# Designs tried in a protein design chat: VH-VL binders against q9nrl2r1430to1533. Part 314

Target 1, 104 residues: q9nrl2r1430to1533
Amino acid sequence: GGVHELSAFEQLVVELVRHDDSWPFLKLVSKIQVPDYYDIIKKPIALNIIREKVNKCEYKLASEFIDDIELMFSNCFEYNPRNTSEAKAGTRLQAFFHIQAQKL
Short names: E, the ipSAE of ESMFold2; O, the ipSAE of OpenDDE; V2, 0.75 times the mean of E and O plus 0.25 times the DockQ between their complexes.

## First folded at step 22 (VH-VL)

Design hh1 (framework fv_iluzanebart; at its last look DockQ between E and O 0.56; V2 from the best seeds 0.75)
Fold by ESMFold2, look of step 22:
Structure hh1 (fold): chain C 104 residues (1-104), chain A 124 residues (1-124), chain B 107 residues (1-107)
Amino acid sequence: as target 1 above (104 residues)
Amino acid sequence: EVQLVQSGAEVKKPGESLKISCKGSGYTFEDHWIGWVRQMPGKGLEWMGLIYPGDSDTWYSPSFQGQVTISADKSISTAYLQWSSLKASDTAMYFCARQTFDYKPGYLEYFDYWGQGTLVTVSS
Amino acid sequence: EIVMTQSPATLSVSPGERATLSCRASQSVSSYLAWFQQKPGQAPRLLIYDASTRATGIPARFSGSGSGTEFTLTISSLQPEDFAVYYCQQYDDWPYTFGQGTKVDIK
């Protein structure tokens, strides 16, 4: 996209990172702490990587940015049972994302 | 231009406290792990610990657990290594290093930028 | 902790010749292995990560190979600026550990 879309992506990522429920998504899951994670999740992604891609202007379409954010949540729900703190945080942050994406 | 700039050399006595710093610039500081590495005179390299400034998640190598404190202040893009009571055996060069990710080959993580080092000398 | 053992301790090589450095891990580290160069009074410089991927700006004369427990760093045509100490480092399991280093000296 254009310069207005990149500014909007940057603002949205900042708001996601600042949200209280961002803690499972700030950085990639550690293979040391969670040894089986990468046996299950084949397309890992996290907010720090998404911010790096925004900073490097790698998103050409808004759909590409949205796809990475949704992939992040999908990975969370695929790996984590719904009763976990991670899945609950993912549900709340995803709802916040949908609201903010509509406005920006 | 990514840079890690460390605080200057220190000459201390046993029992004194010390806090050395590593200031990152040219990137989003909170998004990258910072690690500390010790190099004793004439010796090799040893990882001491890591911190993720975004959430202060901190890992210590077992031999350094309880011996040092690793911290960060993301508001000023600075990581710290701190001793409450220095020993003569703490005499060494200390490096900070930034971890990053090569997300294109498969989200591989590695340490790509290093600070210039801080020489700490502890002697009576 | 995973012990990384480098050989030889010192390697004497003439400029323009090939240098081959060895690194062995006490258990498999898969491909989670990096090579660093360090010159006197300087910070380590990343050469190779993921066993064989050159870091940005590293000349093609540096190549890494191996997986599991046995790794090599090859400098195909040694340049004057390549005389340094080289460290391998595993990052498969915490704590991350370095080998003791191989010093590459002029013959």
Scores: ipSAE 0.751, ipTM 0.915, lowest interface PAE 1.1, mean pLDDT 93
Fold by OpenDDE, look of step 22:
Formats: sequence, C-alpha cells, structure tokens
Structure hh1 (fold): chain C 104 residues (1-104), chain A 124 residues (1-124), chain B 107 residues (1-107)
Amino acid sequence: as target 1 above (104 residues)
Amino acid sequence: EVQLVQSGAEVKKPGESLKISCKGSGYTFEDHWIGWVRQMPGKGLEWMGLIYPGDSDTWYSPSFQGQVTISADKSISTAYLQWSSLKASDTAMYFCARQTFDYKPGYLEYFDYWGQGTLVTVSS
Amino acid sequence: EIVMTQSPATLSVSPGERATLSCRASQSVSSYLAWFQQKPGQAPRLLIYDASTRATGIPARFSGSGSGTEFTLTISSLQPEDFAVYYCQQYDDWPYTFGQGTKVDIK
C-alpha cells in the first residue's frame, strides 16, 4: 500500500467513525428494521455518506461539511427520544465533533 | 475502479470446513454492505446474507441461518463465507456483491458490483 | 418471504425483435426492484434498478417499468449479445429474493 496525507475533513470523519459513540451513525437506518424512519426523517444522512462526499470533494466549504454532520445529529435527536442509547451516543459524539470542528 | 475479487475454486469432501473470500477495492470497503449469493448448478440465484463491514452487522436469509457464517475483516477489505461441515448439496457457485446506498427519501440500496464467483465442488 | 415469479420460463426471439419479460411479486415491493442479466460462467450484471432506472453503461434498448407487484423488462431490439438469462430481484424486504429467471434464446 501507500501512505497519503488526509485532508482535515477526511481526518475528522475518521475520528468520528472510530469514536465509541459512532455506532448509530455509521450507516443509514434500515427501513426494514425501522419502517417508520423515513416517514419522519426526510433528509437522511450517515457517516459513510459524508465520507463518500469528502472523498469525492463535494464539500467546497467547511460550513457545508459541518452542516451535513449537524444534520446527522439533528436527525438522530428528531427520531430518538432523549433517554435512548442512540440519543445519548449522539449527544456525546456531537460534543466531540464540536471540539474537533474548531480546528477546521 | 470498484472491484470485487473472490478466492479461487474449491474442491472439497463432505464434512470438511471451508472459508472463501471476497476482497473489495476502489472504494471505502467498510462503508458498503457486502452480500453473498448462491447459485446451484443449473439453478437460479439465492441471497444467503449480508454484512456491513463497518460494524459487522450481519443478516442471514432464513434458509441459510445456522448453515453458514458470514464475516468481514475491514482492515484488509475482505468479506468471508464459511462452512464448518460441507455437504454435497453445498456444491454451487457463490457470488459476493456490493450494495450501494442512496440517501434520497425512501432509502434505496441496490447491488451494483459483483465478484466473479467462486465455484465450490463437494463430492466424496 | 416475498416470492418473485418470472414469466415466461423461456423466451425465444429472433435478433432485432422486441422481447418482453414479466416479473410478479407476491406482495408489493414498491419500486425496489432490480433486473439482472447473466451469461454462462459469469456473474449477474445489473441492468435496471428502482424498477425503471437504467444502470450505468447499459444500452438504451433495455428498459424497465412497473411498480407494486407487476414489473416488465423490455429489450426493444435484441442484439446477439442479449441472449442470456434475466432475473428480477426485490430489495423491499429481507430476505431479498430473485425470480426463477427467464432464458432468452435465439429463435
């Protein structure tokens, strides 16, 4: 293999994915497992999608990247009640993100 | 370019164990589901199961639940299908396939790339 | 599981003719329906997804239509390379399921 330097966006996504609280966000929610999810969430997004957008250089501004990450958390809090494991994980991961995003 | 490359043909006897592989390249392996499909000689296609390498979330078709084990090693971009004890009836072609993702309303995921297949022959 | 039924089992057509393949689902699969082409010794090749969207690189002579429980794959003018087995597959519910296949052979 080869070694390459990650962009700031790439590195942040890697850190988010590796975080212990990333499990609700790694991939899109399955409509088979959660039949009503897409009746409620109209702009679904997940870390795998965000990573692909980064890899395709679709983010021209840091604000665009941040908006997608915030949308991901917003969707989680909209669908999941506050006391769920998903919402709790989201709260912690979002706090981590906000700290890391200051470097962008 | 996205590619799935499967391990070579296998000739085995009943009772033997087997593990075949599917290696992905040209994309972020851990971010896409990988599925396995069986095709017995002269027959149609059957979904066996799916795995998401990013978290090892795994689904089995009822007919294959407990019959095989699906796993993945994201560090080497490889998915696996394995048997603990082969039967003659396991003789078939086995395909792996990558599922794409769509974040438009109504969550759509179809299988866009396929491996070349692995022929498994089990006979005494 | 959702049962997919294809018809006919075999379709004999001449080069240049129109081929129409049918696929029926035992219950609605909305538009979560794909069509695949398979030739001997090869992996299935995706032709159509979401019932009517042609996959990248697929010739315009291939088209898909339908929704719910009834689907159709149409080859407007059969080319020599189009003689193969065609499968429909639903991905609306797990387990995903294929039809039995339709063999398109030369008349």
Scores: ipSAE 0.865, ipTM 0.941, lowest interface PAE 0.5, mean pLDDT 95
ESMFold2 (binder alone), look of step 22: mean pLDDT 91; pTM 0.930

Design hh2 (framework fv_iluzanebart; at its last look DockQ between E and O 0.05; V2 from the best seeds 0.00; counts 0 for: pae E 10.5 > 2, placed apart)
Fold by OpenDDE, look of step 22:
Structure hh2 (fold): chain C 104 residues (1-104), chain A 124 residues (1-124), chain B 107 residues (1-107)
Amino acid sequence: as target 1 above (104 residues)
Amino acid sequence: EVQLVQSGAEVKKPGESLKISCKGSGYTFEDHWIGWVRQMPGKGLEWMGLIYPGDSDTWYSPSFQGQVTISADKSISTAYLQWSSLKASDTAMYFCARQTFDYKPGYIEYFDYWGQGTLVTVSS
Amino acid sequence: EIVMTQSPATLSVSPGERATLSCRASQSVSSYLAWFQQKPGQAPRLLIYDASTRATGIPARFSGSGSGTEFTLTISSLQPEDFAVYYCQQYDDWPYTFGQGTKVDIK
């Protein structure tokens, strides 16, 4: 392999993925497992998609990157009741993100 | 360039164990589902199962549940298909394939890249 | 599981002719339908996804249509390299399932 220098966006995504509370956000929700998900969530997004967009240099502004991350959390809170494991994980991960995002 | 490279052909006897591999490159391996497909000699294609390397979430087709084990090692971008005890009926070509994803309205995930296949021959 | 049925089993056509392949699903798969081409000793190659979208690098002579339970792959003018087996596959529900294939051979 090779050593790569990560951009600020790349590094933040890596940190989010490695976080213990990232499990609801690693990949898109399966419509097979959650049949009504895409009837409710119209702009689905996940960390794997965000990472791909970073790798493809689709984010020209930090605000665009932040918007996608916030959308990811917004979708979680829209679909999942407050007391679910997903929503609780999302709350913690979002707090972590907000701290890290100050460095952008 | 996205590539899936599978391990070489295997010649085994009934009762032996086997583990074949599929290595991905040219993309972030842990971010895409990998599937396995069986093709018996002269026959059609059969989905065996899927794995998401990022969290090891794994699905099996009912016909293959308990018959094989699908796993992945994201540290080396490799997915595996293994048997604890081969049967003659396991003789087949085995393909791995990568599933893409779409974040546009409407959930869409299809298999866009395939390995070259691994021929497994089981005979006494 | 969703059963995919292709017809005909074998389609004999001459080079330059139109080929029409059918795929039927036992229940609606919406537009989550792909077509693959496979030649002997090779891996399947994705031709069409989402019922009607050509994959990257696929010639314009290949087209897919249909939704729900009835799908069609059309090769407008068969080229020598197009003689192969073609499979449809649904990815609407798990387990994903293939049709049994249609062999397109030379007349």
Scores: ipSAE 0.857, ipTM 0.940, lowest interface PAE 0.5, mean pLDDT 95
Fold by ESMFold2, look of step 22:
Structure hh2 (fold): chain C 104 residues (1-104), chain A 124 residues (1-124), chain B 107 residues (1-107)
Amino acid sequence: as target 1 above (104 residues)
Amino acid sequence: EVQLVQSGAEVKKPGESLKISCKGSGYTFEDHWIGWVRQMPGKGLEWMGLIYPGDSDTWYSPSFQGQVTISADKSISTAYLQWSSLKASDTAMYFCARQTFDYKPGYIEYFDYWGQGTLVTVSS
Amino acid sequence: EIVMTQSPATLSVSPGERATLSCRASQSVSSYLAWFQQKPGQAPRLLIYDASTRATGIPARFSGSGSGTEFTLTISSLQPEDFAVYYCQQYDDWPYTFGQGTKVDIK
C-alpha cells in the first residue's frame, strides 16, 4: 500500500490499456452482444474497473491488484476457446503484464 | 538450474504395460505445462500431449488420444507417460519438455527445457 | 491439423558458408513458429521462437524470418558444430506440429 505502490499500479494499468492486445479487456463484456457471458463468468472485471479502483485507492496490497488482473485473464480463458482472437490477445497481454509486474 | 530427468531405457514385449517418468527440478513444477514428444527410429518429432500439473488439465494430440495416458504428481514434481498395452510400433525415443512461462497461459508458447529422452524398445 | 513442410530434405554446405532452410505452413500460423536443432542421440535444442527471436545463448549467426505461412532459418557462417537436423514447429493451434526436418551436411 504505499504511495509508490499506487503510482506503480497506475503506471502498469496505463501500459496495459495502451497495449495493442488490450481490446478484449478495456470494459466489461456487453450482455446484449454476448448474452451467455454472465451465465459462465461470475466475477466479471475489466481494465476500466481496475483503473477506477487504483484511482480510488481500493488496493491495500500489491497482491490484491495482481489478483484482479489475473482474474481478468482467467475470465477470458474460461469463456473463450483457446484458438480465438480474444484468448490469443489475452495470452500476449498476460505475458506483457508479467514482465511489467517485475517492477512491483 | 532447471532440469528435466527422465527414467531409464526400457525393453518390453508387445502387450506389456509401461509407465515412464519425467522429474522436474530447479523451478516450481506445477506452474509449467509439460509435454511429451515421440521420435520413432530415423523419423522426426511429434507432439503426443500436454499436461498442466497445477490442475491436471490434459490435452492429447488426436492420433494419441486413447493410446496413452499422461499424468502428473506435483507433490514429487513428476510427469508420467503410460501405456496399458504396448505395441511394436511404440518403439521410439520419448522426450518430455517444459513450457517457458511459470503461469497457465491461454495457450502454450514455446518449450525451453527438454529431458534427455527415454528409449522404449518393444519387440517379440 | 496444420502441416509443416520443410525444404530441402538435405542441404550440403561447406563450413563458413551460408545455409538457408525453408518451412511452409498449410495455413497461417502468424508468428507462432519455432526452430529446433537436433544432433544424434540428443534432445532437440530451441534456437528461435516467435519466428525471429533467438533463444537464450544462441549465437547471432542463427536468424529467423517470416510470418504467416512462409519461414526461413538462416545460418550465416556455418561452424563445424552446426551440422545437424533442423526442425520447424508451429505453436499457433493444437496439435502443435513439426516439419519433417532438414539435415544440414558437410559438402
Scores: ipSAE 0.006, ipTM 0.631, lowest interface PAE 10.5, mean pLDDT 89
ESMFold2 (binder alone), look of step 22: mean pLDDT 91; pTM 0.923

Design ko3b (framework fv_nezutatug; at its last look DockQ between E and O 0.21; V2 from the best seeds 0.00; counts 0 for: pae E 3.3 > 2, placed apart)
Fold by ESMFold2, look of step 22:
Structure ko3b (fold): chain C 104 residues (1-104), chain A 123 residues (1-123), chain B 107 residues (1-107)
Amino acid sequence: as target 1 above (104 residues)
Amino acid sequence: QVQLQESGPGLVKPSQTLSLTCTVSGYSISSGYSWHWIRQHPGKGLEWIGSIHSSGSTDYNPSLKSLVTISADTSKNQFSLKLSSVTAADTAVYYCARTDYEWGSFRSGMDVWGQGTTVTVSS
Amino acid sequence: DIQMTQSPSSVSASVGDRVTITCKASQSIRTSVAWYQQKPGKAPEPLIYDASSLQSGVPSRFSGSGSGTDFTLTISSLQPEDFATYYCQQSYATPYTFGQGTKLEIK
């Protein structure tokens, strides 16, 4: 709950957004572009939403923040076939996230 | 009106690096599409080489991974292919192409292609 | 890698004929198939994406169908400009792979 945790969440989100492999995750998937996405993915989430939740202090525990980030990756791997550009980007960004999260 | 045009040397010597550039007009390469290199050997089918997403993220055919680099120059609205250590087997027509969707590569094909450039690898 | 096998390798047909070309994937790829037309000396041109969606500007005599492993491109009434080589491509997973092509020739 302290200022240090909120600053750490903000710093980590900024680092994720700056990463080249963040492109599938920056904003919610468009139903127009991807008509069946919301039929398959029931708990959509994206980095812009997570960043807003950090700004509004909606994460009370670090585990809640980590759960949203991991949900974001899980959605990617559920929707996208193996070896798509999106799934490969997700794998690389998730690995980066795990390294950065050790600093928490 | 998106248009793609390949450019580069038509003749490359074995063991050298093949360097090709695709110039994009009518659309910014930074605006959410994927940009591909594909080649076609004489009288044979098509082979995907790799791609670069508008974010800078790259994806390569595993058979070429250690030999291929794809990069983008946003200021010139271009993306480029470098293929190192070429042999006669790399003689082909090289195409650049775009994926139709901003997101969801598996739902789309390549909707815009360049005209192709012939590259011969010979001493 | 996902293999895409086209059949037949060539077909001879007359203007006005109905022509079908098939493509079989080595594993299920949902509907992740695109079709291209290539004329001699030209780049491939897109026809179909996502198995059955017609690319903008493509004549309605072209249609695609299938899901899973078996896919079909159909030309309902062959026109003189349709004599070309046709390729399927799986868009399901990298590396993207193409069928070996089907050459459509005039009888």
Scores: ipSAE 0.373, ipTM 0.810, lowest interface PAE 3.3, mean pLDDT 90
Fold by OpenDDE, look of step 22:
Structure ko3b (fold): chain C 104 residues (1-104), chain A 123 residues (1-123), chain B 107 residues (1-107)
Amino acid sequence: as target 1 above (104 residues)
Amino acid sequence: QVQLQESGPGLVKPSQTLSLTCTVSGYSISSGYSWHWIRQHPGKGLEWIGSIHSSGSTDYNPSLKSLVTISADTSKNQFSLKLSSVTAADTAVYYCARTDYEWGSFRSGMDVWGQGTTVTVSS
Amino acid sequence: DIQMTQSPSSVSASVGDRVTITCKASQSIRTSVAWYQQKPGKAPEPLIYDASSLQSGVPSRFSGSGSGTDFTLTISSLQPEDFATYYCQQSYATPYTFGQGTKLEIK
């Protein structure tokens, strides 16, 4: 609660969500659309989940926050071949993230 | 409304560089997700040439014999195509197209196309 | 590369007919398929995106279905303006590829 200035984590999540290449990562993958996804990916995560963790102050260290973001990308690259639209979007978004993460 | 329009020389000599520009109106290219070049050889189907994305990164069709270069100029709201060392096989109608991104939703496919411009490679 | 095998290559039909065009992908591509209509001397016009979503302004007689490798474009009741060439396209992976096209002609 309450109105307060965005933390560095909150701000970075906002920037990631607003990025054009965030579409594969905004929410968890649909099991209906991708039936075998959760047979392969054991630690699913998405930006909406990360945002909730930030809002709940579950990240005590920047490394914990970064680990979740990297997990999100790792999942994408594990499931999607490198030439897929999802993987390519992930590559671009991850590059953006690495630049922004230097501010943390 | 969003409009795309191709422009460039309609005739190119073999071994020269084909250069086309897509001018976008009614929409900022910096707001789009992907911008594409597609061509269609006379009487044939559609062939994807390449794309440029919001980040500035590009993807190209590796099957094309000519070197492909796609670039964007946000100040002019344009993106361009260059094909080096063209041959008669590069004679085609060239289209530019868009894939849009709406916040929270991704649109698959190319939802806006230019009218196309004919390019003939001939000596 | 992902091949999109479109069938039939051509079809003759009459106004009012139900027409079905199929596209088969060489591998699973989820729902990353778009359909286009092209008339002679004109640019392709988008009909369907994400396999089954109708583009804005497209008549409801057009519909798309499918997931994985098999995709279908259906025109429930053919109209005179629907005679054209239709293409499927996958956006699952680069290079993006199109079907070879289906020419829909008047019987």
Scores: ipSAE 0.501, ipTM 0.862, lowest interface PAE 1.1, mean pLDDT 93
ESMFold2 (binder alone), look of step 22: mean pLDDT 90; pTM 0.928

Design ko3c (framework fv_nezutatug; at its last look DockQ between E and O 0.72; V2 from the best seeds 0.00; counts 0 for: pae E 3.9 > 2)
Fold by ESMFold2, look of step 22:
Parts: sequence; structure tokens; C-alpha cells
Structure ko3c (fold): chain C 104 residues (1-104), chain A 123 residues (1-123), chain B 107 residues (1-107)
Amino acid sequence: as target 1 above (104 residues)
Amino acid sequence: QVQLQESGPGLVKPSQTLSLTCTVSGYSISSGSSWHWIRQHPGKGLEWIGSIHRSGDTDYNPSLKSLVTISADTSKNQFSLKLSSVTAADTAVYYCARTDYESGSSRSGMDVWGQGTTVTVSS
Amino acid sequence: DIQMTQSPSSVSASVGDRVTITCKASQSISTYVAWYQQKPGKAPEPLIYDASSLQSGVPSRFSGSGSGTDFTLTISSLQPEDFATYYCQQSSATPYTFGQGTKLEIK
């Protein structure tokens, strides 16, 4: 909704980007480095895309913003087995996100 | 200058618990890093024992999982290894090491190692 | 577990030679490979991280390459201080695993 929510979405995205475990999520996965990724993940998304959507006021409800962030984590866990570095980072960043999202 | 130093007993009897401590200087273990224990049997290669992330999350080699505990004491800037019920097969040089994940976690490898401490399990 | 297989197990070479050591992963690990040098009685020393990035302070004659399953460490002009054992290590998934080592000896 309003200006307050847009500022809150931006603040949350900035905190996610600054988190040490953000590294798998900053940009879309490289097809060159991970050739089969886009065969498995049909709705790819990353923090840079979410941040652009916040900047362009594309989120009308907090639930839409939260859904994109949760989709980002869901993609990570769908593609990556639990013992991988990406999945471990995703688990920690998701926990951080849940704490920060309570402030919306 | 970040430095890691292992300490603990060099001789341990079978069935006892091996307890090692890694003291970290020049860097806070609560910073964005993971802290590892690795061992090397005489004349053999390297075996990863486990790690503790600065968040407190631990990962253990499944071959040792029920026997291993890794913990951190941020007030002393130390992390520790406990290996229970040791046998002669646990005789090795034990290293502690850091992965500095500010430079990309798993991509950084283990960028700082201790000098190693020899542990012999013998009656 | 991801197996890391090094080739060759040992190599004899002369100062000035170009030496290549290969490491193969049992499954794709992207670029999550590091290389270490270990001299007798000493801890491993980091050389390369992220498959091809040179660790700070490591001479430029060392280089790494590869992605996926096949990785290479190259020493372009061997120096006397390079005679050591070299290990690759994957950090894609726990348990983290090392190659069995390649011993580089004076010819």
C-alpha cells in the first residue's frame, strides 16, 4: 500500500542483501554455471529483481512482497539438497527474513 | 593477522574423549565465518571432521556424527572439538581452519589453518 | 558423498617445468573447489579458491581452472619451493572432501 509500506519493503530488502547469507540470492542463477537450473525452476526470482519491483511500486500488498521472497527460498530448497552450501545459506536467510517480516 | 592455534592432549587412551581447542587471534569468531576441524592420518590424506558456523549451526561428517561435538566460546574467541570413545583409528594430526564467507562462504575454501596438533590414541 | 579423484598420484619434474594436476568430482560441484599446498610437517596452505581465484600472496605461476566435474591446477614454471603435496577440496556439499593428493617431487 502506502508510503510507509514501500519504505518498509525497501528497508527489508536492504537488510536481506546485507546479510552474509544473501550470496546465492543476489542475482538470477547463471545458466552457464548451473545448466539444468531452468529445467527445474520455472519461476526464477532473485533479490535484485525484488528490489527493482519495490522501486517501481509493483507490490500493492505486503502479501505480494512476502510471496516473492518466499518463492525465492522455495526455489532454493527445491533445486538444492539440504546439505548444500546454497540450501544452508537459504535456511539461515529465511529465518532472518521471518524475524524482520514481523515488523511489516 | 589472523592466526589459529590448536591445543589439547597429545596422548589419549582408548575409550576416552578427545578434547581439542582452537584459539583464534586477530579475528572474532562471531564474524561472518565458518570454523572447521580437519584431521590427517599418518601418511594419508585429509578428512573433514565438521564445522561450526558463526550462527551456531554445526555440520558433522556422517562417518563421525554421533561421536563428534563442535562448539564455540565467543568470550574466549575459541572453538572446540570433542570426539568420544576414541580408538587407535583416531590417531592423526588435527587442524583447525577458517572459511571466510564474507568472500563467498564455500567459494573461499579454508583460507587460514592452524599449525596442527598430533594426537596419539594408545594404551 | 562427493568423491574427489586427483591425477596423477605423483609427478617427478624439474625446475622450470610446467606441471598440471587434475581433480575430478563424482558429481557436478560448479566452481566450489579449492587447492592447497602441503609441505612435510606443515599445515596445508591455500593456493586457489572458487576453482580459479588466486589466494592473496600466492605467486602468479599458480593457476586453476574448471567448472562442473573437471578441475585443473597448473604451475607454469616450477620453482624449488613448489615441491610439495597438492590437494583439491570440494565445498559444494557436506561432508567436504579432499582429493587423495598429488606428490610433486624433484626429478
Scores: ipSAE 0.171, ipTM 0.782, lowest interface PAE 3.9, mean pLDDT 89
Fold by OpenDDE, look of step 22:
Formats: C-alpha cells, structure tokens, sequence
Structure ko3c (fold): chain C 104 residues (1-104), chain A 123 residues (1-123), chain B 107 residues (1-107)
C-alpha cells in the first residue's frame, strides 16, 4: 500500500493513456459535441480526472482506483452501441486494464 | 516512411480459400495502429472487409458471405487475410491499409494504403 | 449498418471550377468521416480525415466540412490532376462503409 500503490496506480494510468485505444477516455466528453451525453451518464469520468486523483493521493485502496476505471468503461458501454468505434476501443482498453490490474 | 504491400495468388478457384498477406515496412505493427483489408470489385466502389488492431482484436464485415479471418505476424511485420469458400463475387482488387492512432483519435481514417492486388476467382 | 449516400454520382467540370461533393450519413456519426481520391488503376489516396483535417501532403484546394449527418468535400479550384473518383467513408461504427463514389470528369 501507500507510496507503492500510488506508484502502481500512476504507472497504470500512464500505460492506459499511452494505449492506442485510450482516445475516447482521455478527457470528459464534450457537451457541445454530444449534447445528450450528460442526460444519460450521471457519473462522468475520464483518465485525466483519474490521473489527477492519483496525483492527489485520493485513492487509499486499489479497489477505489479500479472502481473509477471500471466506471469509465461502464459509461462508455452505456452510452455507445457495441459496434461503435468508442465501444470497440473501450473493449480493448478494458481488456488491457484487466490484465494490468492483476499486478496491483 | 510507412509502406504497405499486398501479396498472394492472383487466381483462386471457387470454394477454395483466398489468402493474402500485407507486408508493412517503415513501421512495426506491434507498435500500434489498426490494420485493414478493403476490396473493390471491378468497376465498383470500396468495401471494408475487416480489421485487426494492436491488441490482436479483430472486426469483420458481417455482410460478406465468405468466412473472414484476419491475423497478424509481428515477427514478420505482416498481417493476413483469409476468405473461405470464395465465389466469383470475391473477384476484386484487394487493398490493405492502416489507421494511425498517434494523433490520439480513431478519426484519422486510413492514411496509408497498399497498391492493391488483383484476385480473380475462376475455375 | 450506417449508409453513406454520396452525391452526385458523377460530375463534369472544368479546370478552375469549384466542385462540391456531398455525403449524407444514415445516422449521426459526429466527425468520423474520411475522404479519398482514386485514379484509374491506382489505390485510393487519403485526402481528409476527421471530416475536415487535411492529410499530409494534400493540396490546400481540398477541404472537408460537416458534422453529424451531412459532409462535404470541396475542391476550390479544380486542377487537371484532380479528375478522379472520390469516396467518403465513415469510421463511426463497424462495419465501416463508403459512399458509392463520385466520378469527377472533364467537361
């Protein structure tokens, strides 16, 4: 725990951001581009927000960190049909995350 | 610069498997990007066949009658297309292409194409 | 599937003309549109990505616009080398689909 976990979280976020399929998740969805997004998604989150929480040491447990990442993916799948590029990217990134999360 | 080149037999008999390979140079397919197969029937438009992504995940066009299989060989820096049980309808020029995600978006389109290879299905 | 209805199917124009090609998506696809130029016996060449971004090396006389369902490719001043067939393509959802093409011919 502690500093070691924070470092692990930080590293994992870096890897997620660098992933090819991170583009739907780098920042919050634009309300201008997607006007109905926030009518559907009530707990919006993105990698930049998660990274900030990591940097602020807001995650005391790995489960808290994982919950936010899973929320990010669940939002994507809730809003985007499965055949969309966003959903496809999310599927691949989530699979990558699940593998990396086993190391936490 | 990144270059793609299709290769494979130009003639395939009906009911056989069409097999093509796209050789990538100037860029490692293990580094990223998505890799696509597109075809164009004589005198017709473009049809997306399928894609393989860095993760190894694949997407296929469900409208194709033939079974589609796309795979990648990172050791050879190649990705391949297989169409099973081909018919005359599979006669086309086949292209491989890339989508680069370095821009941080899948909106980059297909920015690099191979020159295409003609495949004729005939007895 | 998302249909891309491209218009016109063919157009005759002269060098120096302003030419506009349109694609209409069967549903909203944000800016997930690319445009390609294809000359006879050659592979498609990318022109535009993300609806309005020029691919590297593409002349500035080419431009793309649109968001949602309506997209346009414009050639501000047609050059001799621009006579070809043009295609739009959506990458919003699989299967990826192309417009049927627009053949730009010399008048």
Amino acid sequence: as target 1 above (104 residues)
Amino acid sequence: QVQLQESGPGLVKPSQTLSLTCTVSGYSISSGSSWHWIRQHPGKGLEWIGSIHRSGDTDYNPSLKSLVTISADTSKNQFSLKLSSVTAADTAVYYCARTDYESGSSRSGMDVWGQGTTVTVSS
Amino acid sequence: DIQMTQSPSSVSASVGDRVTITCKASQSISTYVAWYQQKPGKAPEPLIYDASSLQSGVPSRFSGSGSGTDFTLTISSLQPEDFATYYCQQSSATPYTFGQGTKLEIK
Scores: ipSAE 0.442, ipTM 0.846, lowest interface PAE 1.2, mean pLDDT 94
ESMFold2 (binder alone), look of step 22: mean pLDDT 90; pTM 0.929

